# VH-VL binders against RNA-free ribonuclease P, part 12

Target 1, 238 residues: RNA-free ribonuclease P, of Hyperthermus butylicus (a2bn08)
Amino acid sequence: MAEARLQRLLRVYVLDTSALTDTRLRSLLGSGSLDEAVRRFAELIASVRIAYGVEVYMPPTVYEEARRFLLSNGVTVQSFEALAAWITIKPPTRHEIRIPASIVRDYVEEVRARLARGLRVAEEHVRRAFEAGGLYAAETASREARREKLGAIIRGLRERYREATRHGMLDSVEDLDAVLLALEVRGVLVSNDEGVRRFAEALGVISIDPPKFISVLQGLLRHSKTGGVAREEAHSTS

## First folded at step 20 (VH-VL)

Design i2 (from j2 with heavy chain P109Y)
Fold by ESMFold2, look of step 21:
Structure i2 (fold): chain C 238 residues (1-238), chain A 120 residues (1-120), chain B 107 residues (1-107)
Amino acid sequence: as target 1 above (238 residues)
Amino acid sequence: QVQLVESGGTLVQPGGSLRLSCAASGFTFSRYWMTWVRQAPGKGLEWVANINQDGDEKYYVDSVRGRFTISRDNAKNSLFLQMNSLRPEDTAVYFCARGLPEYDYWFDYWGQGTLVTVSS
Amino acid sequence: QSVLTQPPSVSVAPGKTARITCGGNKIEYYSVHWYQQKPGQAPILVVYDDYNRPSGIPERFSGSNSGNTATLTISRVEAGDEADYYCQVWDSSSDHVFGGGTKVTVL
């Protein structure tokens, strides 16, 4: 069972949305546009499927989220469909998946802690706004200056609230579906989201970030074309 | 007048345990978050732990998590810090400090501290 | 916000103004509190929520916070102001963070 799991981990990957929307895709794939990066990504996935039988999955929820993002950011329908042709779209079988109660308990406690920290940020910013009201009274500052100060306080509240409550947290159904699917198919989760990866690893799901995923796939193709020991002779790619 | 008096600081061996106490007076102790802050000799201030009014919310700096336990007894107006698995880097003066009823955003009253030395 | 940077020392002549800085990324989004500590003594809160003084703290102590720098200002410095000064914020990840401290010397 351990050997079968290891073989699937080498050949099976599940993508969350960040694996397709990571802003580093253009650089990692040597592309001048996001559309070109998506086409190169499709070619990469197709090539490793053919050479090594590598399977790439994603839940329908992740697929739709990624499609909307990419099409809104200049990716053509043709390029996206070329990529999608090599990805297996499958929902997790949620009614059959088991999660240890301790993992659920820990998640609930983490959410409660984050809500408490968010409240403390809000209380702090109520005090900040109160003090600013005294310093920027209408008699001593222009209407525009007062609006700008209030805007800065609200911006600070929003930034710190987001950091206190959302940073490093699994907080979307799409990302949960990716983790559940990876658990179900015994695959490697590909995500750049710290909270998603932490949750996955607590369940025993191996995770890697998108740059590592790209590097792994590119490395596999170099070995399929040349011997692994002589890879330095392949330093020129036209 | 608000007063906080720490006690229990002594010399202990690495790996040892020690319990610090803080006696509070001059205010309604049970209404406030309470805090431990430490200061290594010649160094700056470092927050260690805090605890809410009922003792059911407790937070720790990463370096002491799992080794130190903060607690309080509201009937005796007392705050405690149980320190286990002590290390030389825990050597410091430990201050008891009062926060606010909402949370300990700042510390308006401090004790004079109790010295803990962890050395062989 | 995991680190607050203070200069190690500030020298000031009696009657002059001392300015003690506390640097942090986007520290203007934080409420900054300041403590005075004399040798062998407990810290004393001198400024809280950037601008406020506890009862008993002279008006010559004031605070400001803008951009990446919060500042404690001591006007008309007296010999009795010679002490170490610490800034502090609450951060959602690091909890309470103190600066490294600034020794104010009155010459």
Scores: ipSAE 0.588, ipTM 0.850, lowest interface PAE 1.5, mean pLDDT 89
Fold by ESMFold2, fold request of step 22:
Structure i2 (fold): chain C 238 residues (1-238), chain A 120 residues (1-120), chain B 107 residues (1-107)
Amino acid sequence: as target 1 above (238 residues)
Amino acid sequence: QVQLVESGGTLVQPGGSLRLSCAASGFTFSRYWMTWVRQAPGKGLEWVANINQDGDEKYYVDSVRGRFTISRDNAKNSLFLQMNSLRPEDTAVYFCARGLPEYDYWFDYWGQGTLVTVSS
Amino acid sequence: QSVLTQPPSVSVAPGKTARITCGGNKIEYYSVHWYQQKPGQAPILVVYDDYNRPSGIPERFSGSNSGNTATLTISRVEAGDEADYYCQVWDSSSDHVFGGGTKVTVL
């Protein structure tokens, strides 16, 4: 099964939303606007599909998320649909996909640990707020000072809660669908999200970030042109 | 008064195993998070492991994960640390410490410690 | 918060004030606890939640925490205060983190 996976490594890709929204893509595609970048991305995908049969998939959930984002940020419907025309929109067959029980068990334990750590952060900040209420009582501090202290406590709570519960975790249905689809089609997942990629790799799905994806596709076209030039020279010299 | 008494520290060869015990008295043991903290000779304090009231949450410092197992017996008011695959770096005084009933943030009572020496 | 930085030592004359610092990025977002340890003995909690004293700890022990620095202050230092002092926080990724310790010498 390892060999079958390697044979598909260069031919089958699955995109999550970050593959379309990564801000580095505009620079890599030499575009001044997001709309132009989307059009050039479509051209790149079309070119590798024609030259090498490279297939690019996207779940419908990712499609809807990406469509909303791109249209809200100046991408025309025409440009988005031009890109979508070269992408196979396919839901993962969720009821038929089999995941090792150990992976599910590990995920459940991770969620429990994160919930427990989030609760500890919250409890710590309840104590901090209670003590601040005493130290900043109206008799000893201005209304403005009390408001500033409360704001600092809330900012600390939010920052530490995000670190304890959300950092590096897959918690999006859209991104889960991308991982499941990549598993199903034995494709490479394209994502810049640490949690999404970690979950995919635990399931044996190879992942790359969007800049690497662009580099791989551009390299394939360079090989095609180099091979074409060598083939043309062979015909012209013999 | 709250009292914690560690035992079981001794000289052990590298790769060996050892079980530490901590006997608790003077409080309702089953209501508290319990902790092991160690201190290498001439060095500072290092947290080793924690366990909650029911024993269904256990946490370990990276250097001992997979080798050490914390456990408790609430009927006997006892905390344990099973140490396997011991290394010279595990040489330390091991302290038993009490956390909070609702939180795992600080340690208000400590035992006097038991010395574990890992040496050939 | 993976590292807490303490000075290795502080010297103070009897009757004077010792200030022991514990540095960490945004340590003001953390509740800081302090322990005293005398040679050959177990640590004793002297301050918790930045500035609270357990029962039996003299009022001359106090704490503060703001910005990137928490401080344990020992007023009117006595010979019996000569010890190592450790700060500690709970961190969601590193769990319990202790500072490296500060040896307070009463000269």
Scores: ipSAE 0.496, ipTM 0.800, lowest interface PAE 1.8, mean pLDDT 88
Fold by OpenDDE, look of step 21:
Structure i2 (fold): chain C 238 residues (1-238), chain A 120 residues (1-120), chain B 107 residues (1-107)
Amino acid sequence: as target 1 above (238 residues)
Amino acid sequence: QVQLVESGGTLVQPGGSLRLSCAASGFTFSRYWMTWVRQAPGKGLEWVANINQDGDEKYYVDSVRGRFTISRDNAKNSLFLQMNSLRPEDTAVYFCARGLPEYDYWFDYWGQGTLVTVSS
Amino acid sequence: QSVLTQPPSVSVAPGKTARITCGGNKIEYYSVHWYQQKPGQAPILVVYDDYNRPSGIPERFSGSNSGNTATLTISRVEAGDEADYYCQVWDSSSDHVFGGGTKVTVL
């Protein structure tokens, strides 16, 4: 993309937690560890900031979540701070941001539907547990067998309940803050959560996934190197 | 004895409409979820739509959403499937089946089915 | 979206045991139901909630569900057991999902 064609909207980015925790980032950044990936990411953001004035934002709630996650997964404080130095931490001005009532209505309807489905998942697992109690009676089944069966039922309940009630929708205040901040700063939201991106889209917020974000930034830097060579060649021939 | 009897299946042109009926007997119809399941010739079973006891909850397979409408008349112990904008791929035997009072996790009774053929 | 995979066919000799598998990712987290369908007839529920038999279904029919595989077992197979068998689950996102069906042939 020619520097002159970079829209202002493409110069401002807001990161949700997934932008930093996406498992594909390591491969995209050519890193062997998450720590190295974070360092490389910091360098990348620094480079595009300096070269093109790209701004990267993060809500405080997302920042804290990302910090906790990265540090608990082997990222050093130094590496994290290196990244944080190039990210602007800003809360969205929640009390001034307007959300269309239609969006709120649709969201309430979706939540209600999801809660209903969650309840049905729970009822199914209660029934399963009840029936299993007969099959795995103390007289006929070992303690280990009963424990294993109960464990499977509980794990299934958790997974299926989560899928029913949370998967594919905006389900955290951190993600909401990211969307609202993107709206406020007229930036591009970086997220790999489809529910978050759908909500953003409903508000007119442009969103991209983390791999695309990295690709865009890398592309900017590649273009700057080629343009510099062309300029030097043009000056040498005149 | 629980009985479900489907009717209304015929030959219809693509883009046409058809209404299927299921007559229920031998149980308190209004207490149960009801469902439609179809089976294309030589193929497997495919869930189509279900409806709760009072008809305020309806669910559809994606391929029929916006084209098919499930409904019921509890006073007449009848289940219906209004099929509009029919396509050749809708060709199948359509079964009505009884779910459960709480929800239709499984189907304990099935009708014999009615054949719908969509062909030019 | 939940996908249930069944073998297209199973052959068994009379008096032997037939096993029909239903594969799915983490299928043990679902309640699996099984139906028998003979040619030109309505499906019949033979197993519900993994291993329960409806009234009137012989004890020869049993079900299990663990890991990524649910299994319908038919012991002491009879000629009358020749039919298509379908597994089914309810999923919060996909509603009702059926397996592709297994044709059991009694040799």
Scores: ipSAE 0.517, ipTM 0.813, lowest interface PAE 0.7, mean pLDDT 91
Fold by OpenDDE, fold request of step 22:
Structure i2 (fold): chain C 238 residues (1-238), chain A 120 residues (1-120), chain B 107 residues (1-107)
Amino acid sequence: as target 1 above (238 residues)
Amino acid sequence: QVQLVESGGTLVQPGGSLRLSCAASGFTFSRYWMTWVRQAPGKGLEWVANINQDGDEKYYVDSVRGRFTISRDNAKNSLFLQMNSLRPEDTAVYFCARGLPEYDYWFDYWGQGTLVTVSS
Amino acid sequence: QSVLTQPPSVSVAPGKTARITCGGNKIEYYSVHWYQQKPGQAPILVVYDDYNRPSGIPERFSGSNSGNTATLTISRVEAGDEADYYCQVWDSSSDHVFGGGTKVTVL
């Protein structure tokens, strides 16, 4: 039973959005464009499915997010559909999945801490805006200079606030769905987000990053070719 | 006049413990964030820990987390740093510094520091 | 984690202008503070919130922050300005971060 479970874990994967948007995928798949990378990825998934029965899953929420992202970044509909053909879209059964209260508690504590940090970021930028108003007074500074300075302060606030409150933690329902689906199907989560992976780990879900995922799939195919050649050589010598 | 006076720095063996104190005067101590900053011999400044007005928020640099504890006694206008499991790399002059009312983005007053030496 | 990069040393002649840089990715999104430290002494705040001077700090000290570089400018440099200078920011992930420091030598 343990061996069967292990074998299943190696054959079932769940992708979050980052698994398809990782910038390293182009280099890993030997492609010059994102569109080509997606096509190669589709071929890879197809090959391992046929050869080894590998199953790749994605929640509908992740699917929609990935679709929007890839199409907006130069991936053709044809290429995307080619990839989607080999991915099983499945929602997690949310009403049946149980999460330990301890995990929820820890998550609440993390959120609280992050919110506190976000508040400090906001306070800093209020102070900066106040001080900048003195330096860039309407009487002495041009409208353009004032606009530029204020714009920079606002951009800074947005970036730093996001970093404080969202970076390195589970921060979307899409990512949560991916974790829950992985838990349900007893699969390996593929994610580039450390916060998501930590959450998955807490639930006992195994996770790998996209490069490792690609490496695993490519490795499977390499071993299948060597086994086939050995069998052909054995048959030719008999 | 704002004054900060550190004390407690001495020679200690690796694995040992030490408690630093900072006596504050010349301002309403309970309104300010307070911080410890250290400087190894011939090196730059490194933030160690800070504490808010009420002592319910404490933050530490990663290298001292779990070993050092910052605390304060507002009634005595005192800041403390309990250092446990000391390492040679903890050797430094330790400064107490005043933050700001309500927040601690910078430090406007510093003590003269106290030297902590961790050596076998 | 925010990393602040300072040149290790700056040399300047008396009466001239010294510029000490503090580099960081998108440092303009941070408030930068500057400290002066003389040998055997405690640091002194000389600039806060990019360009503000505490009471008692001469007007010769000024600050700017744009893009990826904050700068402390000391005009009409005096022998007494010879010291180490540190930039500092507050970061949500790292709390207080100091630059490596710059030794200013007055020639």
Scores: ipSAE 0.517, ipTM 0.805, lowest interface PAE 1.0, mean pLDDT 92

